# VHH binders against Rho GTPase-activating protein conundrum (conu): the designs that were tried, part 2

Target 1, 207 residues: Rho GTPase-activating protein conundrum (conu), of Drosophila melanogaster (Fruit fly) (q8t0g4r359to565)
Amino acid sequence: VSINALIRRDQQVTGTDSSLVPLFLEKLIGELLRRGSREEGLLRIGGHKQKTELLYNELESTFYQNPDNLDNLFRTATVHELSSLLKRWLRELPQPLLTNELIQLFYQCHTLPSIDQMNALSILCHLLPPENRNTLRSLLSFFNIIINLKDINKMNVHNVATIMAPSMFPPRYIHPSDNNSIAEQVRMAAQCCRLTNILILRGEKLF

## First folded at step 7 (VHH; from f14 with S53L S56D)

Design j4
Fold by ESMFold2, last read:
Structure j4 (fold): chain B 207 residues (1-207), chain A 119 residues (1-119)
Amino acid sequence: as target 1 above (207 residues)
Amino acid sequence: ELQLVESGGGLVQAGGSLTVSCAASGSIFSIYAMGWSRQAPGKERELVAGIDLGGDTYYADTVKGRFTISRDNAKNTLYLQMNSLKPEDTAMYYCARDEYSWGYDFDYWGQGTQVTVSG
């Protein structure tokens, strides 16, 4: 289910004021912060793969419904399973967080000098639909909270950017061909990591 | 398909050292984050050490300062050097990789190599 569909459903059940961030994500981030912000290797360490798959399938089949259902479902999982769920949710959105229309432009910022990259990324963030923009903003804020606790959780900006890059820039939207050149894949991964690093470091300044 | 084959396990005395290795048979070895997990009899599998795409390493508290993870992309081989071994380190050691997050959210495992530490 798409970000827009989730937000429309949330608006139907939550009333007039909307953050334009999926309630599922707000709840997930809240749980990750509450239970996991001081856990070594949060985001980096994966949960049990079968459990993560079950969680994802349950959420997709229930259309991310009731807040009580979400709280109960998350309670059954470790923080590392919830971390895996976040990464999977982002990677498997029907349209990427950075949108079909803009994701290639986000990626191509890697060709620019450093100062121009920051400015171009900020412009692209402002061009995102409000739902995508607010969701991205919420994610970057979450990453920065984790990074501010790096002395405890051991997750610095490089770690978070490296781990989250394929969720922010899913390879199927970036690489133009299934003919895999190993050298091309390595270069793409490095550029996505660097761009994700810039997004995290700029944080609120992008918006 | 990627294949991970561990080797180098065996019996070692407490305080001794052992290096286990993992041979990968894929042309895309260099794009995976890799790691080692272990499973002692009757215990859950636990992450021991990891090395990500950028070469950053992670170690469980129980092995910090004693174990060293490394990778040789030219040989498609992952290593775990284990020093100052304790009987508590006795376990099946599994090589693993993470395609989806390039972290230690492992999605593929080898068959393992047994390490037994006697005291």
Scores: ipSAE 0.039, ipTM 0.488, lowest interface PAE 6.5, mean pLDDT 83
Fold by OpenDDE, last read:
Structure j4 (fold): chain B 207 residues (1-207), chain A 119 residues (1-119)
Amino acid sequence: as target 1 above (207 residues)
Amino acid sequence: ELQLVESGGGLVQAGGSLTVSCAASGSIFSIYAMGWSRQAPGKERELVAGIDLGGDTYYADTVKGRFTISRDNAKNTLYLQMNSLKPEDTAMYYCARDEYSWGYDFDYWGQGTQVTVSG
């Protein structure tokens, strides 16, 4: 289900002004922060694969149900299952969070001098559809909250960036200059991590 | 096609040491986080140790101070040095790789190598 479809559903169900962030994501992040922000290795450590699969399928099957149905779903899941759900959701979006149109431009920011990267990324963030932009904004805020607790949960900005880079820049949408070059693939992976790191570090300043 | 092949398992006395290895093929070893999981009969598979792209490591509380995970990217090989082994460490040990998050949310496992610790 696309972000846009989720937002439309939420607007119909709640009848209130939408934050343009999927309601389930707000709840998911809420649970992760409440129960998992101090957990060692949050986002890094995965949940049980089969349980995560069931959780994901249940979430998809409840798409047209009311928001109250999500509470029990998330409450009964472990924080690692929920973190796995988050990553999977991002990975399996019909189009990447950064959109088909802009994701390559986001990636190409790695070619810019450091001083220009933030400005370029900020511009691209503003070009995102409102629901994608607000969703990204919420995620970056969430990551920074986790990172601020790095002394407890052992998740610093580099760890979180590394963990989330494949979800921000899914490999199927990001192509190296030479797909047959191992060196280029390694370089691309590193660039994705660095860009994700910058996105997280800049956070709210991007918007 | 990714292939993970574990080796080095066996029978060891309590207090003993053992090193298991994993040979990875079919992908770029250095851009993936790797780890070890284990599963005892009747129990769920559990994360034992992980090592990310930068060499940062994680250990389950039950093995901290006793186990050491390491990797040789040039050899596409993952290692787990297990010291001060306990009967509770008896399990099938699986080499694992994280496909989508470069963390310890593993998506691929080998066939496993059996580690048995006699009490």
Scores: ipSAE 0.567, ipTM 0.795, lowest interface PAE 1.2, mean pLDDT 92

## First folded at step 8 (VHH; from j4 with A33S D61K)

Design k4
Fold by ESMFold2, fold request of step 15:
Structure k4 (fold): chain B 207 residues (1-207), chain A 119 residues (1-119)
Amino acid sequence: as target 1 above (207 residues)
Amino acid sequence: ELQLVESGGGLVQAGGSLTVSCAASGSIFSIYSMGWSRQAPGKERELVAGIDLGGDTYYAKTVKGRFTISRDNAKNTLYLQMNSLKPEDTAMYYCARDEYSWGYDFDYWGQGTQVTVSG
C-alpha cells in the first residue's frame, strides 16, 4: 500500500485533519521511541524474520479493514520486530519514499561539491509531493532523536545512515538489477550512505 | 544466486578453541553485512556476531571477548574464531547476511555447522 492510500484511508477512518503522514508510521515511530530509544542497536538489530513477515502481511490486510487495531498489533511485537517492520515497509512501498520522479535526482546530488549537495537536496525535498515530504521529515526527525541518545543506544549518525540508506535509496531504483559490476555497486552503496547521512544531519533545515 | 556454506564445526572440549568459516557467493551488493547466528536445542536462534562491509563488528554479550568475527573480502569468506568455549556454546552455527538494511537484520542463512562443547 502507497503512502497516499494510507493517508487517504486515515482521513476517512479518523475524520481528523491530516498531518500528511501515515497514521501507521506515526504510531510505529511512537512505539519505537517509547520502547526502544534506549535499546542498544535499535534499527541495526533485527527481529524474528517470520514474525516480521506475518506482521507486515497482517498490517497490509488489516490497515485496509481495521486501522484501530494498530496498538494491539504493535503490543505483540518486540522493538526489534517493529524496527524490522519499518525497514520492510519502506522497502516494499509501491514507489520509493523519494518518488520515482525524483529519486535519481536525489542520488545524482553525490556528483556535486559538498556545499552544493546540501542546497540541492533541500530543493528536491521541497519538490516532493506533500505526503512524501512530510513522511520524510517525520522519519528524519525520528532518526535524529535516536542519534541524540547514541551514548545509550550506540547508534550514531553514521550507523543510522548506513542502516537506512537502502530503505531511502532502494537499489532497484538506482541501477538495473542485472548490473554485475561489484565495484559500481560498492560505490553506489557508499554514495547512498553519504546522501542519507546529509539528509539526517540537515534534518529540519531541509524543509 | 547467493549461497552460504558453513564449515569447520565439530566436537571440542570446554576451554578449547575452534574456527568456523562460511564461503559466500553472489553479488557483493547483495551482501552488505554478514554475521553468525546460533541455535541451541530448544532455543530461539540468536545473533552471535556481525561485521558490516566497513569492518565494524558487533558481539553478543555472552561471547564478547571470546569470539572474533572477521571477513576476507577477496575470498568472500566469513570467519568466527571461538576461544574459551563453554558447554553453553553448543549450537548449530549459521552464517547469515543482511542485504536490505546493511546491519544485522539477517534475511538469509546457510545450512549451518554443528559446534559441540563437552565438559
Scores: ipSAE 0.224, ipTM 0.634, lowest interface PAE 4.7, mean pLDDT 84
Fold by ESMFold2, fold request of step 15:
Structure k4 (fold): chain B 207 residues (1-207), chain A 119 residues (1-119)
Amino acid sequence: as target 1 above (207 residues)
Amino acid sequence: ELQLVESGGGLVQAGGSLTVSCAASGSIFSIYSMGWSRQAPGKERELVAGIDLGGDTYYAKTVKGRFTISRDNAKNTLYLQMNSLKPEDTAMYYCARDEYSWGYDFDYWGQGTQVTVSG
């Protein structure tokens, strides 16, 4: 389910004003911060793969029907399973967080001088639909809280950017053909990591 | 089709050294972070070390300073050099990869190679 559909469902079910961020994501981030912000290797270390799959399937089949079960669902999982769930959710969106329309432009910012990359990325963030923009903003805020605790959790900006880059820039939207060489894939991955690093470092300044 | 084949395990005396290796094959366009996990009898599998395609590494606290992970991309081979081995390092060592995240959220493992440290 798309970010916009989730937000519309949240508004209809709860009747509350929308933050333009999916409720499940707000609760997931909250749980990761409360239980995991001081955990070594948060985001980097994965949880049990089968458990993550069950969590994702439960979200897709039941949470979007009854969001009041979120706290109970997350209670059944370790923080590493919840971090795997976040990465899985971002990767499995029907279109990427940065949208089908804009993700190539986000990626192509790597061709600009570093100073211009910051300004171009900010412009692109303002062009995102409000739901995608606010969701991105929330994610970057979450990453910066984790990074602020790097002396405890050992997750500096480079670590977070590297780990989250394929969730921010899913490869199928950047190089959709199967004929890319390994060397080209590595080069494009490095570019996505650098762009993700810039997004995280700029944080609120992008918006 | 990805295939991970570990080798190099065996018996070693406490304080000794051993290198295990993993030959990886398959996929022509996937980016893998790779690593080593281990499982001692009666314990859960635990992350030991990881390395991404860019060469950045991670080590569990229990092995940092004693173990070194490396990757030879030309041979598609992953190594774990284990020095100053202790009896508590006795475990089955698994080569692993992380396909969709460039962290150490492993989703595929080999059959493992046994490392036994006597002491």
Scores: ipSAE 0.135, ipTM 0.571, lowest interface PAE 5.5, mean pLDDT 84
Fold by OpenDDE, look of step 8:
Structure k4 (fold): chain B 207 residues (1-207), chain A 119 residues (1-119)
Amino acid sequence: as target 1 above (207 residues)
Amino acid sequence: ELQLVESGGGLVQAGGSLTVSCAASGSIFSIYSMGWSRQAPGKERELVAGIDLGGDTYYAKTVKGRFTISRDNAKNTLYLQMNSLKPEDTAMYYCARDEYSWGYDFDYWGQGTQVTVSG
């Protein structure tokens, strides 16, 4: 389900919402912050795969049928299952968070001088649909909260960027110039990580 | 096709040491985070240790200070050095790889190698 569709559903369930962030995501982030912000390896450590799968399917199939059950659903899940859910949701979006139209432009920012990257990324963030922009904004805020607790949870900006890069830049949307080149694949991965790092570091300043 | 083949398991006395290895083939080893999980009888599979692309490591609380995970990218091999083994460490140990290379959200597993620690 697209972010836009989720927002529409949310509005049907809860009324007018100005956040333009999917309700489940707000709740998910909230739960992760409450229970997981101080957990070592948050976002890095995967949850039980089958349980995460069930959680994902439950979210997609039943959430809007019974929104009140979401809190209980999340409460019964481990923080690592919830973090896995977050990553999976981002990767499984019908289009990437950064959108089909803009994700390549986001990626191509790696070619710009450092001095120009911030401005370019900021422009691109403003070009995102409002729902995508606000969702990205919310995620970056969440990541920074986690990073601020790095002394406890051992997740610094590099760790978080590395872990989240595939969700921000899903491989199916980002292709190396040469798919047969190992070096190019490695380089692309690194570039996605660096860009994710920049996005996280800049955070609210992008918007 | 990705193949993960564990080896080195066996019977060891409590307090002893053992090193298990995992040979990876069919993919680019160096671009993936790797790890070890274990499953004891009647228990769920649990993460034991992970190592990412940069060499950063994670250990479960139950094994921290006793186990060491390492990798040799040139040999496409993952290692787990287990020291001060305890009976509760008895389990099938699985080599694992993250599908998306970056974390310890493992999607691929080997067949496992049995580690038995006698009291």
Scores: ipSAE 0.431, ipTM 0.743, lowest interface PAE 1.6, mean pLDDT 91
Fold by OpenDDE, fold request of step 15:
Structure k4 (fold): chain B 207 residues (1-207), chain A 119 residues (1-119)
Amino acid sequence: as target 1 above (207 residues)
Amino acid sequence: ELQLVESGGGLVQAGGSLTVSCAASGSIFSIYSMGWSRQAPGKERELVAGIDLGGDTYYAKTVKGRFTISRDNAKNTLYLQMNSLKPEDTAMYYCARDEYSWGYDFDYWGQGTQVTVSG
């Protein structure tokens, strides 16, 4: 389900959702912050695969039919299962968070000098659909809260960027210049990590 | 096709040392985070150690200071050096790879190598 579709459904249920962030995501982030912000290896360590799968399927099938059930599932799930759910939801969106239209432009920012990257990324963020932009903004805020507790949870900006880069730049949308070059694939991976790092570091300043 | 093949397991006395290895084939080794998990009889599988693309490492509290994870990208090989082994370290040790993130949310596993520590 697309972010836009989720927002529409949320608005039908609540009548006044002005955040333009999917309601389940707000709840998910809230739970991660409440129980997981101080957990070592948050976002990095995976949850039980079968349990995470069940959680994802429940989210996709019953969230809007029985929100209370999902709340209970979130509350009883481990923080690592919830982290896995977050990453999975992002990477399995019908289009990437950064959208089909803009994701390549986001990626191409790696070619710009450092002094120009911030401005370019900011412009691209402003070109995102409002629901995508606000969702990105919310996620970046969440990541920065986690990073601010790095002395406890051992998740610095590099760690978080590395973990989230594949979700921000899914491989199916970002291709190396030479698919047969190992070196090129390695460079592409590093570039995705660096761009994700910059997005996180700039955070609210992008908007 | 991705293959993860563990080796080096065996029987060792408490206080002893052992190194297990994992040979990876069928993919670009250097662009994936790797790790070791273990499963003892009647217990859930647990993360032991992880190493990401940049060489950053993670260790479970129960093995920190005793185990060392490392990788050789040129050889497509993952290692786990285990020192000061304890009977509670007895388990099947699995090599693992993260497919969808570059953390330790593992999606692929080897067949495992048995490590038995006698008390």
Scores: ipSAE 0.710, ipTM 0.862, lowest interface PAE 0.7, mean pLDDT 93
Fold by ESMFold2, look of step 8:
Order: structure tokens, then sequence, then C-alpha cells
Structure k4 (fold): chain B 207 residues (1-207), chain A 119 residues (1-119)
């Protein structure tokens, strides 16, 4: 289910103004912060695969519609299962968070000098639909909170960027055409990690 | 497609050392995060150690300081050096990789190699 569909369903269920961030994501981030911000290896360590599949299937079958049930559902999972759920949700979006229209432009920022990369990324963030922009902003804020606690959780900016890069830049949207070109795939992965690092470090300054 | 073949397991006395290895066949494995997990009889599989694309490593608390993960891209081989082994380390050790998240959400596994620690 798309970000816009989730936000529309949230508005129908709550009858209130929207932050333009899916309620599911706000609750997931909240639980990760509450239970996991001081957990060593948060985001890096994966959860039990079957439990993560159960979580994802339950959310999809109910169309994310029962806010109180989300709290109960997340309570049954470890923080590592919730981390896996976040990464899977980002990869399974019908179009990527950075949108079909803009994701290649985000990626191509790697070709610019470092000073220009920051400005170009900020421009692209402003071009995102409001829902995608606010969701990205919320995610980057969450990542920076985790990184601020790196002395405890051992997740510095490089760790978070590396782990989250394929969720921010799913490979199928960046380089779908040549599976036998390992060197190209390695270069693409490195560029996506660097761009994700810049997005995290800039954080609020992008918006 | 890709195959992961573990070897080097066996019987060792408590306090001893053992290195297990994982040979990757097919395409070069350098684009995957890889790791080792283990499964003791009657228990669920648990993460032991991981190494990501950038070479950063992670270790479970129960093995930190005793186990070392490494990779040799020229040989397409992943290693786990296990020192100061305890009977609690007895398990089937599995090599694994993670294509999609570049973390330790493993989605492909080898057949495993048995490590038994007596004493």
Amino acid sequence: as target 1 above (207 residues)
Amino acid sequence: ELQLVESGGGLVQAGGSLTVSCAASGSIFSIYSMGWSRQAPGKERELVAGIDLGGDTYYAKTVKGRFTISRDNAKNTLYLQMNSLKPEDTAMYYCARDEYSWGYDFDYWGQGTQVTVSG
C-alpha cells in the first residue's frame, strides 16, 4: 500500500488532520525509539524472518486501519523484528519513497562535486510530494536520534547509511539491467551509501 | 544459483579453537552482507557474527572477543575463527547472506557444518 493511500486511510479512521506521515510509521518509529534506541546493533540486526512476515502480512490484510491494534501487534515483536519490518516496508512500497519520478535524479547527484550534492539533494527533497517529503523527514530525524546515541547502540552515521541505503535506493529502481556486471553493482551500492550518508547528515537542513 | 558450502566443523575440547569456512560458488559474493548463524539442538537459529559491504563487523554478546569473522574476496570465502570454545557453543553453524537490506536479514543459507565442544 502506497504512502498516499495509508495517509488517506488514516484520515478516514481518525477523522483528524494528518501530519502527512503514515500513522503506522509514526507508531513503528515510536516503538523502535522507546525499546530500541539503546539496543546494540539496532537497524543492523535482523529479526526472525517468519515473525517479520507475519507482521507485514497482518498489516497488509487489515490495510493498516486499526491504530490500537498496531500497538498490540508491535508489542509482540522484538525491536529487531520491527527494524526488519521498517526496511521491508520501504522496499515493498508500490513506488519508492523518493518516487519513480525523482529517484534517478537523487541517485545522479553522486556525479556532482560534494558541495553541489548537498544543494541538489535539498532541491530534490522540496520537489517530493508533501507526503513523501514529510515521511523522509521523519525517517531522517529517527536515524539522527539513533546516531546521537551511538556510544550506547554502536550505530554511527556510516553504519546507519550503509544498512539503510538499499531501502532508500532500492536496487531495482537504480540499476535494473545488468546482473552480471558485479563491478557496476558495487559502484552503485557505494554511491547509494554515500548519498544516504549525506541525507542523514543534512537532516533538517534539507527541508 | 549462488551456493554456500560450509566446512571445517568438528569435535574440539573446551578451551580449544576451530575455524569454519564458507565457500561461495557462482557469482562473486562481495556485493552481499554475510554472516554466520548457529542452531543448537532444540533451539532456534541465532545470529553469531556478521560482516557488511563496508567490512564492518558485528558479534553476538555471547561470542564477542572470542570469535572473529572475516572474508577473502579473492577466494570467495567467509571465515569464522572461534577461540576459547565452550560447550554452549555446540551447534550447527550456517553461512548466510543478505541481498536486500545489506544488514543481517539473511535470505540464503548454506547446509551448515557441525561444531561440537566437549568438556
Scores: ipSAE 0.206, ipTM 0.626, lowest interface PAE 4.9, mean pLDDT 84

Design k4
Fold by OpenDDE, fold request of step 15:
Structure k4 (fold): chain B 207 residues (1-207), chain A 119 residues (1-119)
Amino acid sequence: as target 1 above (207 residues)
Amino acid sequence: ELQLVESGGGLVQAGGSLTVSCAASGSIFSIYSMGWSRQAPGKERELVAGIDLGGDTYYAKTVKGRFTISRDNAKNTLYLQMNSLKPEDTAMYYCARDEYSWGYDFDYWGQGTQVTVSG
């Protein structure tokens, strides 16, 4: 389900204006912060595959039919299962979070000098649809809260960026010039990590 | 076709050392995070150690200070050096790879190599 569709459904269910961030994501981030912010290896360590699959299917199929049931599932799930759910949701969006129109431009920012990258990324963030922009903003805020507790949870900006890069730049949307070139694939992976790192580091300043 | 093949397991006395290895094939080894999981009889599979594509490492609390994970990208090989082994370390040790992230959310495992530590 697209972010836009989720927002529309949220508005129908709640009868109120939304923050343009999917309600389930707000709840998911809330649980991760409440129970997982101090957990070592948060976002890095995976949860049980079957439980994560169940959570994902419930989110896609039944959340709007029975929101209270999903709330209970989130509350009873481990923080690592919730982390796995977050990453999966992002990478399996019908469109990437950074959108079909802009994701290549986001990626191409790696070619810019360091001093220009932040400005370019900021411009692109402002060009995102409001729901995508607000969702990205919420995620970056969440990541920074986790990183601020790195002395406890052992998750610094490089760790978080590395883990989240495939979700921010899903491989199906970012292709190397030569799929058979190991060097090209390695380079692309590194660029995605660096760009994700910059997005996280700049955080609120991008918006 | 991705293959993960573990080797080096065996019987060792408590306090002893052992190194297990994993040969990976069918994919680009260097762009994936790798790790070791283990499963003892009657217990769930648990993460032992992980190493990401940048070389950062993670260790479970129970093995920290005793085990060392490393990788040789040129040889597509993952290693786990285990020192000061305890009977509680007895388990099937599995080489693992993360498919969709560069953390330790593993999606693939080898057939495993048995490590038995006698008291």
Scores: ipSAE 0.688, ipTM 0.851, lowest interface PAE 0.8, mean pLDDT 93

